# VH-VL binders against q9h9l3: the designs that were tried, part 333

Target 1, 176 residues: q9h9l3
Amino acid sequence: PRKMVAIDCEMVGTGPKGHVSSLARCSIVNYNGDVLYDEYILPPCHIVDYRTRWSGIRKQHMVNATPFKIARGQILKILTGKIVVGHAIHNDFKALQYFHPKSLTRDTSHIPPLNRKADCPENATMSLKHLTKKLLNRDIQVGKSGHSSVEDAQATMELYKLVEVEWEEHLARNPP
Below, E stands for the ipSAE of ESMFold2; O stands for the ipSAE of OpenDDE; V2 stands for 0.75 times the mean of E and O plus 0.25 times the DockQ between their complexes.

## First folded at step 17 (VH-VL)

Design zc43 (framework fv_nivolumab; at its last fold request DockQ between E and O 0.80; V2 from the best seeds 0.86)
Fold by ESMFold2-Fast, scan of step 17:
Structure zc43 (fold): chain C 176 residues (1-176), chain A 124 residues (1-124), chain B 107 residues (1-107)
Amino acid sequence: as target 1 above (176 residues)
Amino acid sequence: QVQLVESGGGVVQPGRSLRLDCKASGFTFSDYEMHWVRQAPGKGLEWVAVIRYDGSSEYYADSVKGRFTISRDNSKNTLFLQMNSLRAEDTAVYYCAKEGYWQSSTFLRYFDYWGQGTLVTVSS
Amino acid sequence: EIVLTQSPATLSLSPGERATLSCRASQSVDDYLAWYQQKPGQAPRLLIYDASNRATGIPARFSGSGSGTDFTLTISSLEPEDFAVYYCQQYDYWPLTFGQGTKVEIK
């Protein structure tokens, strides 16, 4: 069976006005939720906005952070050939400057059966926080000091497991 | 420089159809969910519809569901709103709106850029 | 649907005075709240996002505060160009909703 991992990244603002989203942390967990990778990542360009309320990144985390090019290589070695689960995962792939095959990508923000189980509109893109509360009865992303990408990756894997059988069958009938 | 330019507004009779276009420039259009927001004359703002960055999913306000269709063409940096079975209550200035910066699993659906709006008047 | 209630409906002040605008949500929206300024015949302009972050190009006299259900937009010293309608907007849950607006007018 093909191995499956879940990913969640944190971004900081770089470029003019901090408008560009640059990778500053990445967490990857296996099927059981065990951490395979979790590193702070130093963007190659000046950080204008830490976006700490969402990212949890502060200047102190950048001191011994892994440079982007090195971190990217490490992360891609883990992701290549695996089914990768994420929530709005296209953003994680953009931050990594990476293309992952659609056939091996699972986006828990875009799985209508998952929304249906949560009593949410099937076509709406729901937040990870709301789906996790409705389906797992667990509060994540609590507080004002930023999110944990480990917590988010773990929640994302657990959410996917709720619809895995049904969704894999759907994908077999409707290849992406 | 980010710009959103709406077109297609006009006067139309009840029950008829109208299509609005929104031409985007100055940012990577395909990276963002895009929205339509409307404002009836002298009234407040009402969210109308959203479309996913790749065009694969759409969601609507209950007031327009089944009558309006949002779509996009990423190759042309253009957002559309097809409005069918128009009612007097649909009379409004329609704004194209871009979401704020993108993050991983967090959605930031405030609107950092708006078009100038296009007026749709539904009257007999 | 999350309802946002803005108060007061109209605020009559003179240039140089402090303006304090309230926005209250029917349920918690965490920090997923933005403020917009709209002048007659113009599109809304983003002032504040994520409850307290000032948007690019917005003067320092504008500030946002609050979390959960109670939010405030403050203009520390009104300039002539600040007389406009102000809207709050939540983006925590669908559908996205706006407050009914507060008109800041010259006394």
Scores: ipSAE 0.859, ipTM 0.942, lowest interface PAE 0.9, mean pLDDT 94
Fold by ESMFold2, fold request of step 20:
Structure zc43 (fold): chain C 176 residues (1-176), chain A 124 residues (1-124), chain B 107 residues (1-107)
Amino acid sequence: as target 1 above (176 residues)
Amino acid sequence: QVQLVESGGGVVQPGRSLRLDCKASGFTFSDYEMHWVRQAPGKGLEWVAVIRYDGSSEYYADSVKGRFTISRDNSKNTLFLQMNSLRAEDTAVYYCAKEGYWQSSTFLRYFDYWGQGTLVTVSS
Amino acid sequence: EIVLTQSPATLSLSPGERATLSCRASQSVDDYLAWYQQKPGQAPRLLIYDASNRATGIPARFSGSGSGTDFTLTISSLEPEDFAVYYCQQYDYWPLTFGQGTKVEIK
């Protein structure tokens, strides 16, 4: 069976007024939740807003961060040929400047059976925090220090496992 | 610079239909989930609907489910609201609204830019 | 559905005075709260996002504070252009909801 990983990224603000979103951390976990990659990443542009409340990124993290081009190469080698699971995963790929095949992409923010299990409207885009609380009885993203992409990637993989059999069968019958 | 321009408002009778357009410019339209928000005359704001960045999924306020359809054409940078079976309580100014900066797996659904609004009046 | 209750409904003050507007949520919305200003005949304008961040172009006299269920918008010294209606909005959970508004008016 094809190997599966989960990814989550954290973004900082670059460009005018910090409104451009640039990759500053990426975490990748395997099916069992083991960390395959977790690096702070230095954007090629000046950081205007660390967005620490959400990103968890602070100035000290950038001191020895891996330059974007290097990190991107490392990350893409891990993702190539694998089923990649994420939450709003199009944003992660956008931050990586990368297109992953639709047939190998799984987005826990856009799986109606997962929402149904959570007693959420099937077409609503639910936060990772709320799905994790409802379906795994876990609190993630706790506190004011910002989110952890490791925690979020692990939660994303566990959420996908709840619908994996059903959703993989659905996709086999309905190729993207 | 970000601009959102609504059109298509007018006066219609209950039970009739109307379509609103919102033309967007000054940002990468296909990067953002887009919303309609309405305000009845002299009243507060009510969120109406959202559409996914690629148009593949929509979600609605209970007050309009089954009657309104949000859609988008990313090649034309245009957001739409098809309003069917209109009722008097749908009378409002309708605003097109853009979310703030995009973040990876975190949704920040405040509205940093609004159109000027288009008035829909439903009356006999 | 998360209900946002703003108080007071109307705040009558003079220019130069400090305005304090309250928004209470029926359940925690963490820091997923925004404030908007709306003048007659205009679209709402974003003032504060993520509970405490001032939006682009918003004067320093505007500040937001609070987290969870209790939020405050403060205008440190009212200017004539600040007399308007103010709305809070949560974006923690669907549906997105707004408070009913606080009208700040001249005595």
Scores: ipSAE 0.841, ipTM 0.931, lowest interface PAE 1.1, mean pLDDT 94
Fold by OpenDDE, fold request of step 20:
Structure zc43 (fold): chain C 176 residues (1-176), chain A 124 residues (1-124), chain B 107 residues (1-107)
Amino acid sequence: as target 1 above (176 residues)
Amino acid sequence: QVQLVESGGGVVQPGRSLRLDCKASGFTFSDYEMHWVRQAPGKGLEWVAVIRYDGSSEYYADSVKGRFTISRDNSKNTLFLQMNSLRAEDTAVYYCAKEGYWQSSTFLRYFDYWGQGTLVTVSS
Amino acid sequence: EIVLTQSPATLSLSPGERATLSCRASQSVDDYLAWYQQKPGQAPRLLIYDASNRATGIPARFSGSGSGTDFTLTISSLEPEDFAVYYCQQYDYWPLTFGQGTKVEIK
């Protein structure tokens, strides 16, 4: 538990047509849901699309945002040596331009026991919103104002805790 | 520019097998879920299957479950659909489709790019 | 599964007229709704995503609205090239599902 954290990132669009996903916010919580890190992050390139509907990011958030290189360093210090829990976490690591060891990664979008518990198909990739509603009876990502990476990270951790014991045992028997 | 090119369609008898290929270019193939969607002649669109970005998971429509297998080779930017035990009702144009960009914990599974499609005809 | 019902089945109009197409979901899909255009012999083309966002390269005369269960695609002034079949698609629930389509034909 002490070596476990959950992460959720928000991305904006950069590049000529805004198709490049760039990190604009990152939130990290501990096993108890306490916020360890929550910062707006300034991409190295000009933002073309804030993708506010999903990211929750607005222009005002970038005024005092932490430069990407600095933020990345801060985040990596927190993640190093930890079991990192996330939902579709591949995208978060991609945005961070970081590769966490597979043996220390937990993706709640790809845990069959979690889907079974939610009466969902084991091989279907379920959204964090739906799993959270089914298993925690909690509504997240409500409205059109965009996601809260803190809320999403906390929900992700709570979901993982529901299957932690059996999944860790599974991984011990079947190392990635 | 994004391009998806299907191949492998043709005429087959019921009970036979056929494999479709979809060659992708113009984007980072390994970053996206890929889908197959089919359309029977003169009818609407039907989602068929999805495969995760790294091929670690796949999910199917009930109509093809147990008979079709979706797979991918990211090193070759190619998506596959192995169709076994083909039936007359599988007759359709088969499209490979790319979904929209991934955004954190949300999956945006609209299809921003489609191939031209390849026709599969199952007939005795 | 989520059932998407489009109406009308066929819409007969003349160039320059306004077209209004409806898509109703059997249950709420929030704004996880897309619209496609398909011309004969061609693959579908994305028009609208997230219920109201116009895809890149799509003319301004196309617009999408709605949330939850009721969605609308509007073509403000029909061009000759707009006569086609239009499909809605939800991506909030498995399996992904399409409407049965609305044919916009020339009067």
Scores: ipSAE 0.918, ipTM 0.957, lowest interface PAE 0.6, mean pLDDT 96
ESMFold2, look of step 18: ipSAE 0.837; ipTM 0.930
ESMFold2 (binder alone), look of step 18: mean pLDDT 92; pTM 0.945
OpenDDE, look of step 18: ipSAE 0.842; ipTM 0.938
ESMFold2, look of step 19: ipSAE 0.831; ipTM 0.930
ESMFold2 (binder alone), look of step 19: mean pLDDT 92; pTM 0.948
OpenDDE, look of step 19: ipSAE 0.883; ipTM 0.947
ESMFold2, fold request of step 20: ipSAE 0.837, 0.839; ipTM 0.930, 0.930
ESMFold2 (binder alone), fold request of step 20: mean pLDDT 92, 92, 92; pTM 0.944, 0.945, 0.941
OpenDDE, fold request of step 20: ipSAE 0.915, 0.916; ipTM 0.957, 0.957

Design zc44 (framework fv_nivolumab; at its last look DockQ between E and O 0.06; V2 from the best seeds 0.00; counts 0 for: pae O 5.0 > 2, placed apart)
Fold by OpenDDE, look of step 18:
Structure zc44 (fold): chain C 176 residues (1-176), chain A 124 residues (1-124), chain B 107 residues (1-107)
Amino acid sequence: as target 1 above (176 residues)
Amino acid sequence: QVQLVESGGGVVQPGRSLRLDCKASGFTFSDYEMHWVRQAPGKGLEWVAVIRYDGSSEYYADSVKGRFTISRDNSKNTLFLQMNSLRAEDTAVYYCAKEGYWQSSVFLRYFDYWGQGTLVTVSS
Amino acid sequence: EIVLTQSPATLSLSPGERATLSCRASQSVDDYLAWYQQKPGQAPRLLIYDASNRATGIPARFSGSGSGTDFTLTISSLEPEDFAVYYCQQYDYWPLTFGQGTKVEIK
């Protein structure tokens, strides 16, 4: 059995008029929810839109932020060889300019048993916030100060653990 | 129950102006980029313009750049398209479209909801 | 701009048959590819996003596959209501672009 980690990233807007999503924070937790990584990350391009209301990122967070290339190296070192759990995780990987093997990826936004458990349509894409509330009876992403990537990563891991056995069996029978 | 309702379409002569409205409901309008997409009669879909959630910036297709202006009033959950210097080739059904699923501060620019469309006919 | 080329232009099939629609991008768009269904007189409806994810309420007979430049929409068994025009759309690059569409018509 491989070790499992959960990841959540926050992005800011760069490029022309801030339409490019760039990594600005990354949080990684282990199976127990312990924080393995949590850093503010400085994009290589000028930040046009901090998207603070969602990302929680502010200009002051970038003052001592870890340069993207360095952060990417640190993160990839953690992820290599692991089963990586995330919510809509392909966005995180894209922001990292890295794609994890599909066979080692778990996206909680696309796990039918998880949706079923939450009394949601199995083929619907549900938000992390909604699933967390329904299944963990916990509120995340509250307020207007932006998300906590640590909180989101922890929630993602806990959600996955609810269906881990069933889903891993399914994947074993139906490898991606 | 997301709803997008376009209005303002009609028949106009070349060179004239027309403004389209799109009233949104059933979601937090101010959280999403909004788009206009058009479809000429019997033709395919063409992306026209996008406006950021706070209205701070917009992009346009080259075919309409300098003539069309996309804007929004978040207090009224309304998207606008001001069309100036209209041409025959602007004849189309114009759809307002909502961006898809949002996660991790990323806007995914597929369109999960569309309005019914409003027809704009530019003819002399 | 990214050019999306769909094939075939028209696909004539009978209910119950398998439909395979192709969308090719002029350059890689990763998995940032969506599929839409449009019936006459109606607005497009989202079927697939991120190349392979079914939108809410979309029947299991619809599936998307592919990444990079080559994408496929498959309808495993055509229902009468599936006869329509299908468009692919990329959202990796500006400007956003659509394919020219594939018409699935009844044979």
Scores: ipSAE 0.023, ipTM 0.660, lowest interface PAE 5.0, mean pLDDT 91
Fold by ESMFold2, look of step 18:
Structure zc44 (fold): chain C 176 residues (1-176), chain A 124 residues (1-124), chain B 107 residues (1-107)
Amino acid sequence: as target 1 above (176 residues)
Amino acid sequence: QVQLVESGGGVVQPGRSLRLDCKASGFTFSDYEMHWVRQAPGKGLEWVAVIRYDGSSEYYADSVKGRFTISRDNSKNTLFLQMNSLRAEDTAVYYCAKEGYWQSSVFLRYFDYWGQGTLVTVSS
Amino acid sequence: EIVLTQSPATLSLSPGERATLSCRASQSVDDYLAWYQQKPGQAPRLLIYDASNRATGIPARFSGSGSGTDFTLTISSLEPEDFAVYYCQQYDYWPLTFGQGTKVEIK
């Protein structure tokens, strides 16, 4: 039986006109929601747009942030061999420049039974905010100061637990 | 430099089919959800369909559900709209549209780039 | 469906005047609102995203404000090229919806 973690990342804008998405925070929680990792991460290139409204990242967070290469090594060591849960998790892996095995990956933005429980269209990509409100009766991402990757990772794990038995059985019958 | 170029519009009779293509360049096509948006002559904008970055799921406006199929070929940087059982009310300019930058915890489904549009006219 | 209601339907103004366009959502869309400009025979052009951020290349005379259900696009001093139709669009919930448009025309 494999251990399971949830991940969420926040990105800032780098590159031309700030349109490249670069990792600036990563949070990892265990099955019970305990924080295993939560670091601000300094991208290897100049930050053009902090995207603070969504990312919650501000200049002061970068002052003592862990350099990307070091943070990536720490994060990948935690993820290796584990089932990793996320929301639109392909974006987290892109920001990490990493590909986790599909058989060990769970994406709460793409689980039809989870959408069904929320009375949402099964094939639509639903936001973490809306799924959390509908299924957990919680408001996350409240306010205009930006999102918390800890809060979001914890919510993601709680959402997965609602369909864990059904979805793990489905994946066993239908290996990716 | 981002470019989206639609093609395949034309005049067709009701009940017939038509396929629209949208060729993309200047960005990593497989990183983005892609959309079709249409505009009937003299009218406002109507969202039509979206397809996931990897092509694994699609969602449609009620007005086209069951008749239209959105698809993509990431190896050719091409988005498609197969339109079956066409009706007069489907007459519109059809635009291919790209979402803004990607994040992990939020979906930013505004359209930073649009194609020039291709006209579909459904008439006998 | 989230209905976006734009007002006024038509805004008749002269160059140099200030234009104020309204968009009201039938339920909160938080900051998930964009504004587009469309000139005759052209595709829409993104002006404002996330309620208040100007898109790349958009002049400073364009500004967006509001959150929740009530949003405003302001053009501080109209230029001849600004006479067009303006649409708001929400992206908080499916389906994605547009307002019916506000036509800004020369007086």
Scores: ipSAE 0.850, ipTM 0.934, lowest interface PAE 1.1, mean pLDDT 94
Fold by ESMFold2-Fast, scan of step 17:
Structure zc44 (fold): chain C 176 residues (1-176), chain A 124 residues (1-124), chain B 107 residues (1-107)
Amino acid sequence: as target 1 above (176 residues)
Amino acid sequence: QVQLVESGGGVVQPGRSLRLDCKASGFTFSDYEMHWVRQAPGKGLEWVAVIRYDGSSEYYADSVKGRFTISRDNSKNTLFLQMNSLRAEDTAVYYCAKEGYWQSSVFLRYFDYWGQGTLVTVSS
Amino acid sequence: EIVLTQSPATLSLSPGERATLSCRASQSVDDYLAWYQQKPGQAPRLLIYDASNRATGIPARFSGSGSGTDFTLTISSLEPEDFAVYYCQQYDYWPLTFGQGTKVEIK
């Protein structure tokens, strides 16, 4: 079927004062929103700040988490050669220490027609929760116990599908 | 270790132009959206502009739209603000500001580091 | 535009007293709220981010609470260096906005 997936990651703080963002969970869904991958990931450095309010990661999730090197290999095998959709996806790629070709990358935080449909300024970087509420009438990232990267990846794919035809045509005429 | 240093402030007449520079060090500059925030003498803080980490998009406060241009040079770790058609009400200390830590699908646009500020005075 | 209203405008207290500063948003900003301290001639300094997280190096006497539209910054026992102007800032929606400030001054 379609060679397109959506990704969302969760980061925890490592390094001095917790200022380094390290991968601690990754979710990948297919075009229809089915989960292809969803694992807690153990950073190679000790965790200073779980950032639980946003990440949903707690100490207990790290006990049997997949080591970073192993998880990275699994994830890259899924992403390689596919169109990858994400929201502020450059952060996900940074956490994975991975380069994905710009021509195969779709960032729903940086698609002017999507903002236009949401009645938002075309060049403003809008949050996933606001675009999802305005365009899909759905509340995501609810509560204070952290976010679901599965929910975020699913919402991201659905948002991209709203502009897929016109944006793919734009990219064909204006290659990155 | 993170440091932001502004320069380029001064006294200019209404209708003229001025460019502010902000030199960044101590962090990976190209990883962060960067902002300008200003403060009129004796007044509060006002957000001015933001630029995407790669320089590909910019967004502005309504008060400066069409007059100010934010830009960046990631190879030089430098943020710029080109101010055209200056008005008396643009008189302020201008701060460059760095966003907090980066996350996926969530934007944390609080400012963990600020420059010391550069004063721009628009007077006749 | 989301408007942040801080109260009181001025808080006159003595060292050792508790300071309670309010910030109210015209619509929900969830937990996307920060607090800054500013002393004369200086840049603002981050105190609290994500409504309740204390920034690195900030003393334990500073705490943030609240969510949605009603936020509080508390200084449990004022030290001489705490007399300053305090600003709240929301980052839930564009444009980013700040409150007008609360001045904490010595009695």
Scores: ipSAE 0.854, ipTM 0.940, lowest interface PAE 0.9, mean pLDDT 94
ESMFold2 (binder alone), look of step 18: mean pLDDT 92; pTM 0.945

